# Ledger of designs, part 1: VH-VL binders against Putative metal-binding protein TM_0123

Every score and structure here is a prediction.

Target 1, 252 residues: Putative metal-binding protein TM_0123, of Thermotoga maritima (q9wxx7)
Amino acid sequence: NFGKTIVTTINPYYLIVSQLLGDTASVKLLVPPGANPHLFSLKPSDAKTLEEADLIVANGLGLEPYLEKYREKTVFVSDFIPALLLIDDNPHIWLDPFFLKYYIVPGLYQVLIEKFPEKQSEIKQKAEEIVSGLDTVIRDSFKALLPYTGKTVVMAHPSFTYFFKEFGLELITLSSGHEHSTSFSTIKEILRKKEQIVALFREPQQPAEILSSLEKELRMKSFVLDPLGVNGEKTIVELLRKNLSVIQEALK
Below, numbering starts at 1 at the first letter of every chain, in headers, positions and changes, except where a header shows other numbers; Kabat numbers aren't used for antibody chains.
ipSAE, averaged over its two directions, is called F for ESMFold2-Fast, E for ESMFold2 and O for OpenDDE. V2 adds 0.75 times the mean of E and O to 0.25 times the DockQ between the complexes of E and O.
Where letters were taken out, [cut] stands.
Atom coordinates printed by the task and the answers are left out, and those that the model quotes come from them; centres of patches stay.

## First folded at step 11 (VH-VL; from D1 with light chain S26Y S95V S96R)

Design K2
Fold by ESMFold2, look of step 11:
Order: C-alpha cells, then structure tokens, then sequence
Structure K2 (fold): chain C 252 residues (1-252), chain A 120 residues (1-120), chain B 111 residues (1-111)
C-alpha cells in the first residue's frame, strides 16, 4: 500500500481498479452493490471518504450528481467512451464487454499508471489479464446469442441496453427513458411482439415481484440479471460470465 | 381548442345495459389515447382502463377487467364505456381523459363527467 | 388502499404555504416514473395541475410547484388562496401492476 486511497463509486469499477492495482493502493467502494446508484445520496461518512480520497473513479452520464464538489480529483469513466457510441446517455457502459476492452480498461490503465508510475509493468499485466477474460466473454456471448439475432428481450430497467445491442438483440424496457412513447404504448408494443420475446429480466436492486403482471400476461418466468455484482463476484469478468449464464438459462 | 364532451347523466336499474360516450374535438382524435376514470360518491379517482382509438387496442385496470368494455369509433371521434349488466355498485361519476403527449403518462384534458345512478 | 398514499386532508390560512405528500414504492415512483398532480375543484372534473414531477401547464400559477425524491413526491402551494380549496390527486405509472394509479386524494381546506 503506497498510502493512497482510490474511491470507486460503483462495484464494477471497484472490481476493475482492484484487479489493476492489487495491493498498490487502498481501493474503496462508495455505493454498495445492493443499493440503487440512481437513488443514492451521501451520508456524512461518505462525504468524509470522498474528502480523503486521492482519486475518485466514477461512471459519469448523470450517475453521480453528488460529485460536483470533488470534480478536480474525479475521473469519469464515460469520458473514455466515444460520444458516438453512447445511446441516449444511458449510463450502463460497464456492461458492454467491447467498451470494457477497448475504452474502459485502457482508460483506467492510463490514469492509474500516471498515479503509480513505478507499478506500470504490474498494472499492464493485470490489464492484459482482464482483456483476455473479456475476449472469452465476447466470444461466448456471440456463440450463445447468435441463434436469437433480431429477437426481443424485456427488462424492467435499461441496464443491459449496450450488451444486447452488441449481440444483436432488441431490448424493450419498462422503466423510464422511453422518448416519444408512453408506458401504455410500450406495453402495447410488448404484447404485439409476444412471439418475438424470448426472455424477461429483472435486477436484484428491484422488488422481486416487479414483473409479476407481465409474467402472467406473457406466460413467461423472469430471470435476474445483476448489473452490479451482489453475490460477491471478485472480478468484472466473473460478473459478466454469471450474467451470460443467466441469459443462456432464460433462453432455454 | 381541445374538448372532451361526454353523454348526459343516466338513471338505470340493476341488470340494464348502458353505453356512455366521450366525443373528442379540436385535435387529431387517433393520435391520443383515451382513458376512463371512475369516482364513486365521496371517493377518489380510480383508473379503469384506456384505449388507443387508432386501432382499438385496450388495457383495463385489473379491478375493472371483465366488468366493462371500452371501445372507440374513430370515424366520429368518440370513445365509449359500456356495461352489459349494471349493478348498484356501478353508481358513480365517470370521466374520460386524454393521455397527453411526450413520455410522461399524464391525462391532460378531461371530460365533464357522466353521472350514472343505478338503483331499484 | 391506494398504491400511492396521500394525507386525507391538509389545511392552511390564506397566504400560507402548504404541502401535500404522495408516497409510492419501488414499482412506481422509485422505478423512475414521473408524478403528476390533478386538481378537482368542488363539483367539477379533475384538471391537470403538474406534470413530469414539476412542470406547470399553461394557466397554472407559479405558486404551485412539484418535486420528487426517492419513492415520494410533494406538491407545494404558496400564497394560499380561497380558490385553491379542492381535492388534489397524484398519479403515476406502476410497472408491477401495468397500470396507471392515483393517490387516494387530499382535501385542501383554506381556513
């Protein structure tokens, strides 16, 4: 431990930064994985943690409005992503394995070697290990999802928008964010497309019964996709692989 | 000028059928969904269901599914709420309301209401 | 009773500020759906008062304001006037029910 503290706002970045740094620095997580980061507000102890941080690693795209006062020591991961690739400012960039491989891991690598130049070789090796695991996730995701190209999945929250787009599935969400459509129009679309809908997903951060009426209407069971890693996952690759396994189970 | 004009008050006996109407004017009728809302005497608002008048797609509140029929005739810009067999518990004020534009799910214009009284 | 909980009544003197709460859950307000407010004057149909949590349609004075936080919303009325005496309802979408829901209503009395 070099006496520096890195604070990450959400668990996916905690996992990545912890993998990159090993014991090089103290890495802390601000928003617990079971909490909804869209509804998070600071406690006094959280403010103290942020004040003591040497670097804050945050998502951006509106996820952390409480960081305005800490901007000078904050890196927003969304700044690594070309704006052209973003969809409606959807903040869930960490679930796209291509964004992780090509932008997020390399961007965090650069930030961290500037903070810890004496550890550049070790951090580089860790980044290569993450990317190697991501290559496997990408390959296995294409293989698993290719038969479902053009099919539709429904989620209560738009967390996997980038993921499903990358692998050729349409995502319809029941949460907010439906520009030019009402919730009634969304339900109409879902019911009219019933034969194209291959899976329903909810998240651990939502009530377990969130999709109960839709499950009845479609005669489909919903499955749980975890955007944040509530089950003690140790790496970002493990999180993505567990989610892929759930998707594969839902598609059977 | 957007306006929703409902049919007049009704006094009925249990077991009788009834169809009340809501005529839209001052806007493109098929571009906006029409909802129906019940208000029992001295009580609050209850959403009953809604229709897209362009293709007659309907949704009902679970509490009203099977109890009423919502329909529309887009050729005369009119939505309907219908009972095949009224009960005394159907005594209430019934409003139609237009679902507003933009992705907000709000009712922007309301009819004047139709009082339905069912008693023997 | 109602998916959205409102106090049954509130009162205030002319010129004062009152607030009306609307408490929902993680399947409606907490899922990110906007809260709308409707005013029903005695003997009349409801009228849209606030949409999208805080937006006023044309003709609604700026002394009416709305806000949302967490799983709850609030309507504030400043400079209270006799004409504000009415029933007030919040409304929003509920994804668990696949339904629009209203609060139980709040009767505002101007003392």
Amino acid sequence: as target 1 above (252 residues)
Amino acid sequence: EVQLVQSGAEVKKPGESLKISCKGSGYSFTNYWIGWVRQMPGKGLEWMGIIDPDDSFTRYSPSFQGQVTISADKSISTAYLQWSSLKASDTAMYYCARLGEYSYDYFDYWGQGTLVTVSS
Amino acid sequence: QSVLTQPPSVSGAPGQRVTISCTGSYSNIGAGYDVHWYQQLPGTAPKLLIYGNSNRPSGVPDRFSGSKSGTSASLAITGLQSEDEADYYCGTWDVRLLAYVFGGGTKLTVL
Scores: ipSAE 0.739, ipTM 0.889, lowest interface PAE 1.1, mean pLDDT 92
Fold by OpenDDE, look of step 12:
Structure K2 (fold): chain C 252 residues (1-252), chain A 120 residues (1-120), chain B 111 residues (1-111)
Amino acid sequence: as target 1 above (252 residues)
Amino acid sequence: EVQLVQSGAEVKKPGESLKISCKGSGYSFTNYWIGWVRQMPGKGLEWMGIIDPDDSFTRYSPSFQGQVTISADKSISTAYLQWSSLKASDTAMYYCARLGEYSYDYFDYWGQGTLVTVSS
Amino acid sequence: QSVLTQPPSVSGAPGQRVTISCTGSYSNIGAGYDVHWYQQLPGTAPKLLIYGNSNRPSGVPDRFSGSKSGTSASLAITGLQSEDEADYYCGTWDVRLLAYVFGGGTKLTVL
């Protein structure tokens, strides 16, 4: 322990940074996995945590508007990703294993070895382990989703936009959070494409009955995808694996 | 100027059918959805349903599903709300309202309302 | 009984600030859908007052403001005037019902 404190805003980055650093530094999570990052407001204790942090690892893309004051010591993971690959202002980049493999993990690696040069070899090894895991996730995701190329999935929240896009599926979300989102039009679209819809998803933060009406209308059962890891997942790869498992089950 | 003009007050008996209208003007009628809202005497606003005049796609509130029919004739920029068999409990003010631009699901313009009275 | 809960009534004296709350759930406000506010003067049709949580249509004075946080929204009226006496309704989309929903309405009395 070098007496440094790193704060991550959301759990996926906590998992990554913790795995990369081990006991090299203290890593703290700001937003609990069970909380909604989009609705998160800083408590005084949170502000203190951020003020005392040596480094803040954040998502960017508007997910953490409260970090303006701490911008000088904040690394936004979204900055590692080419802007052209981003879809509007959708912040859910950590759920794309390609983003993780090619941009996020390498980016964090660079930041962390700069801060902890004496631990470069260890950090590198851990980064490679993560990437290796991601490779398997990518492989298995392709295998699982290939038969459904061109099909549509519906989700209450656009957390898996990048994920499904990577693997050739269309995602319709009931609430995009974007300026040009409309509920009635979305419902219309969903119903018009009902024969093309292969799965329906919600998040743990949403009530179980949130999709009940849609389930009825589509005659489909919804499944739960967990964008943040609320069940004690220990690694980002584990988180992705669990979600993939759910997706596979949904597609049966 | 955007306007929604509704048909006049109706006095009906239970069991009778009724179709009231809402005519839009001052905008492209097919570019905006039209919703219907009920307000019983001394009560609050109740969303009944909505229609896309462009292709007549319709969505109803669960409470009003099967109770009324919403339709539109885009050739004359008019939306309709109709009952096959009125009940006394249908006595209310009925408003049509234009759903706002694509960015938001809000009702930006309202008709003046149509009072429907159903009594024996 | 309304999906969105509003206080039945609020009152204030001219010049005062009043606030009307709109409490929803994770199936509507908490799900990220925008809240809109409507004003209904006595004997008139409702009028859009606030859209998109905090936007004012043309003609609406800046003394009207809206906000949203968590599963709730709020309408604030500063510099209360006699002409503000009306019923106020919040409205939003509910994903569980797949329907637009209104609050129960709040009667604002200017004392």
Scores: ipSAE 0.529, ipTM 0.792, lowest interface PAE 1.0, mean pLDDT 94

## First folded at step 15 (VH-VL; from K2 with light chain Y26H)

Design S1
Fold by ESMFold2, look of step 15:
Structure S1 (fold): chain C 252 residues (1-252), chain A 120 residues (1-120), chain B 111 residues (1-111)
Amino acid sequence: as target 1 above (252 residues)
Amino acid sequence: EVQLVQSGAEVKKPGESLKISCKGSGYSFTNYWIGWVRQMPGKGLEWMGIIDPDDSFTRYSPSFQGQVTISADKSISTAYLQWSSLKASDTAMYYCARLGEYSYDYFDYWGQGTLVTVSS
Amino acid sequence: QSVLTQPPSVSGAPGQRVTISCTGSHSNIGAGYDVHWYQQLPGTAPKLLIYGNSNRPSGVPDRFSGSKSGTSASLAITGLQSEDEADYYCGTWDVRLLAYVFGGGTKLTVL
């Protein structure tokens, strides 16, 4: 494993880096997939892990404020994404299969072959395998979601903003973040559009009852979309496919 | 320049009805929502509900749903809080407050308060 | 007792620094909603003090500052002055309730 340690901040990057490197290096995960990365704070053992890392792979876009003193050994995946493609600095870039295919996987590939030039051909083969899997996710997502183009889904947290935008669904989130829009105005919009709302989604990192009032108001149950992979998913493609299956179930 | 001017103090008996007012001036009344906040004697602030005066869309705190009525008359830039039958426990100071237009969800201007005393 | 928990009182001498905590949950502060602070001087209506976690409206001295971390927020007051004696409330949105919520309030006493 060449004696190097790569620390990834969230599980999606743990999955990608582990797939790219195999046994080439020790790959560690900082924020457990069941934890809310927006609420994560370092324990002393986490700080030690970061100090000992040879490379830190992080999301950026404000997700890891605790990494400022480790910047020189940190790669922020958000730096791979053209700024014009980002929506309101929303950090959930890893759920967009086009970002994964065109920017994230290629960007991580380049970083890792600089660290492990002697493994370039193996890492390249793994990157091609991931991209091939992403192509199938993209194709299957278009097929599944095309009939729902222009429909609206609601989430308490804007985790799937990029995903739904790519596949032609509108997402309304309950979080504040739209200029000239309040949470009260958002609830008013949701209630006025109730006939256009086809699904509600919550996340495993949130309390199970997070949408209880909205479920009552809309007379709709919510389904669970998992941005981080709490059920032991082994690859980023598996994570995306499980989420697509949940979306398809919710839309039936 | 923005002002919220509330109606005067009220002394009422249990069972009586009451409607108190909050008149906005110095801004476009229909562009901002108006919330109502209760403060019982010696106690903290309690959000009761809110209205969009443009179309009278209203939300109530779960604790106050069915207990009061919030309304507005945009032609006179006035919001209202109303009880059909007062209880002694309604004795409190009542504030109206304007919801700021930014996505932060904060109350930027407050009325002076209306003291409601309900006693036999 | 309330959805947002504040200490019932804090005190300090002139010139000292005090902090007031506001502890929420995963359905409000922990869901990423901004925290706002209101000052209520004795016998007066509340006044906006801090909005959007840390922003001061014009006219609020820079010795008042706000911050948010995890499921909690904090108001700090440095260079404490007698005019700061008031009740302080945090407020935020709660997505589970679809409602605005205030903390229970903190009485600041300047010794």
Scores: ipSAE 0.729, ipTM 0.894, lowest interface PAE 1.0, mean pLDDT 92
Fold by ESMFold2, fold request of step 21:
Structure S1 (fold): chain C 252 residues (1-252), chain A 120 residues (1-120), chain B 111 residues (1-111)
Amino acid sequence: as target 1 above (252 residues)
Amino acid sequence: EVQLVQSGAEVKKPGESLKISCKGSGYSFTNYWIGWVRQMPGKGLEWMGIIDPDDSFTRYSPSFQGQVTISADKSISTAYLQWSSLKASDTAMYYCARLGEYSYDYFDYWGQGTLVTVSS
Amino acid sequence: QSVLTQPPSVSGAPGQRVTISCTGSHSNIGAGYDVHWYQQLPGTAPKLLIYGNSNRPSGVPDRFSGSKSGTSASLAITGLQSEDEADYYCGTWDVRLLAYVFGGGTKLTVL
């Protein structure tokens, strides 16, 4: 490698940057894939890693408040996405295969060829491989999800908001915040839409029983969607494909 | 001028029924949910359940499901908490509270409380 | 075990700062649900003190403040006054239980 260190904040960007760079640089991951990035706080050893980095690749949209000190060497991936396409302050942009294809991979490509101009051809080839894989994910997702257009999915956490919107499903989330209904009104909506609900999902970063009461109310088992890749996935495309397979299993 | 006014203190014997009330005024009653909270003597607050008075949709805490009935009469802006058969362990202060605005899960206005004493 | 854990008591002298913690879990505070605080003066009904982690309703002095970090929240009271003697409760939603939950309460004593 060229003696450069790239630090990525979450595993999806670790996977993308590692695939783009191969052996060109040392690529490190700050937040372990099993950890909840919304709850992550910086330790002294993490601060040392960030201080030694030549580039930090971060999500933005409020996911890394601890990076203000390191802003001069940080690229926020959310800056690549046109603001019109963002939903609220929802940071989970890396799960949208259209955002990956049209904005995230191209944006990271441009940043990395500026850092490694002698490797432009190799990085370009890797970017084209990622985009080709994303095209297959998009095609297969349309085929799998078209019969469920207008149906409703429920998740405890709004991680797949962009994904389900792209493929014509409505998502109800059990979260509280600036632009959400009260939790009571959300439960009322879920129960009134019970016949339209086709799947219920949780995440590996959450307790396994997080939806136990809702599973009982709906008489549905929940399935696990993995926003971060806790099972050793080697590429972002592999992560997306495993999630699609889980969605297909849940929908039967 | 939002007010929640509860019915007066009750002294009852085990096995008796009871229905206590919470009358809302100074706001559009059907636009806000009403929760019920128990406070046993010397103890903390326990959420019992809640009702949307517009259509009487109700939810109960698991600890209280099947033990009480929450209802509302929107024509007189009143919510109710009811027992079919009181126990001595029901001796407590009971509060009604209004669920606040759209984006948050908080109780913004509280009734003065109804003391229920159940003793042999 | 209450779902939200608070210290049973806290004390401070007039003019001092005190904090009251509220410790939850990944099914409530850690799932992103906001924390609210209620004050119950002796012999009175509870009253909303802080909502949405840090917002003060009208009439609540700015010496009351709230914050949230990770799976925990804190209420801070500065410039402590004798009328602040009360019980304080945190409250939030718990998605595993599909229920609203209160902390066990903290009795504040002004020395």
Scores: ipSAE 0.679, ipTM 0.878, lowest interface PAE 1.4, mean pLDDT 92
Fold by OpenDDE, fold request of step 21:
Structure S1 (fold): chain C 252 residues (1-252), chain A 120 residues (1-120), chain B 111 residues (1-111)
Amino acid sequence: as target 1 above (252 residues)
Amino acid sequence: EVQLVQSGAEVKKPGESLKISCKGSGYSFTNYWIGWVRQMPGKGLEWMGIIDPDDSFTRYSPSFQGQVTISADKSISTAYLQWSSLKASDTAMYYCARLGEYSYDYFDYWGQGTLVTVSS
Amino acid sequence: QSVLTQPPSVSGAPGQRVTISCTGSHSNIGAGYDVHWYQQLPGTAPKLLIYGNSNRPSGVPDRFSGSKSGTSASLAITGLQSEDEADYYCGTWDVRLLAYVFGGGTKLTVL
């Protein structure tokens, strides 16, 4: 341990950075896994944590408005991704295995080897392991989702927008999680596309009954996708794998 | 100027049918949804349902599903709320309201209201 | 019983600041849907007062402001005037019900 502290805002980045660094540095998670990042506000203790951090790894895209004060020591993962690939202001980039493979993991790798040059070889090895895992996720996701190309998935939150898009599915969300959301037009769209809807999902933090009416109207059962890894996932690949498993179950 | 003009007050008996109207003017009628809101005497606002006049897509509140019928005639920029058989409990003020722009689900313009009184 | 909870009444003296709360749940306000506010003067139809949590339509004075946090929203009125005496309703989308829902309404009395 080099006596440095890295703070990650959300659990997916905690998983990645922890895997990359091992015991090289102390890695701390800011937003607890059970909390909603979109609604997170800093406590005094959180502010202290951020002030003491040598590096803050954050998402960007408006997910962490509270980091303005700490911008100079903050790396926004979204900056690793070409803007052209981003959809509106959707911040859920960590759920796209392609983003992880081609931009996020490589970007974090570069940042971390600069900070810990003595551990470059170890960090590189870990990065390669992550990427290798991501390759298998990508492969298996294609295999699983190929038969449903062009079909529609409905979620309460747009967390998996990039994911489904990568694999040829449309995601309709009931709430954009952003300032501008249309509900009447959305429900109309959902009902018009009823026959091409293949799965319905909610997130763990959402009430179980949140999609009850939609389930009835669509005659579908909803499943739970976890965007943050609240079930004790140890790696980002494991998080993606678990979600893929749920998706596969939903599509049966 | 955007206006929603509703039909006049109605006095009915239980069991009678009723159809009240809401005419839009000052805007493109088919570009905006029309909602209906009930307000019983001395009570709050209750959303009943909504219609897209363009294709007559309709949604109802669970509480009003099957209780009323919402329709529209886009040729005359008019939305309707109707009962097949009125009950005394249907006594209320009924408002039509225009759903605002696409970005937000708010009602930006309201009719003057139609008072419906149902008594034996 | 309304899905959104408002205090039945609030009061204030002219010039004072009053706040009207609108408490929802994770199926509406907490789900990220925008809250809108309507003013209903005595004997009149409702009027849009605030849309999109905090936006004022043309003609609405800046004394009126809206905010949203968590599962609740709030309407604030500063510089209270006699003409502000009215019923105020919050409204939003509820995903569980797939319906638009209003609060129970708050009667504002100007003392």
Scores: ipSAE 0.774, ipTM 0.915, lowest interface PAE 0.6, mean pLDDT 95

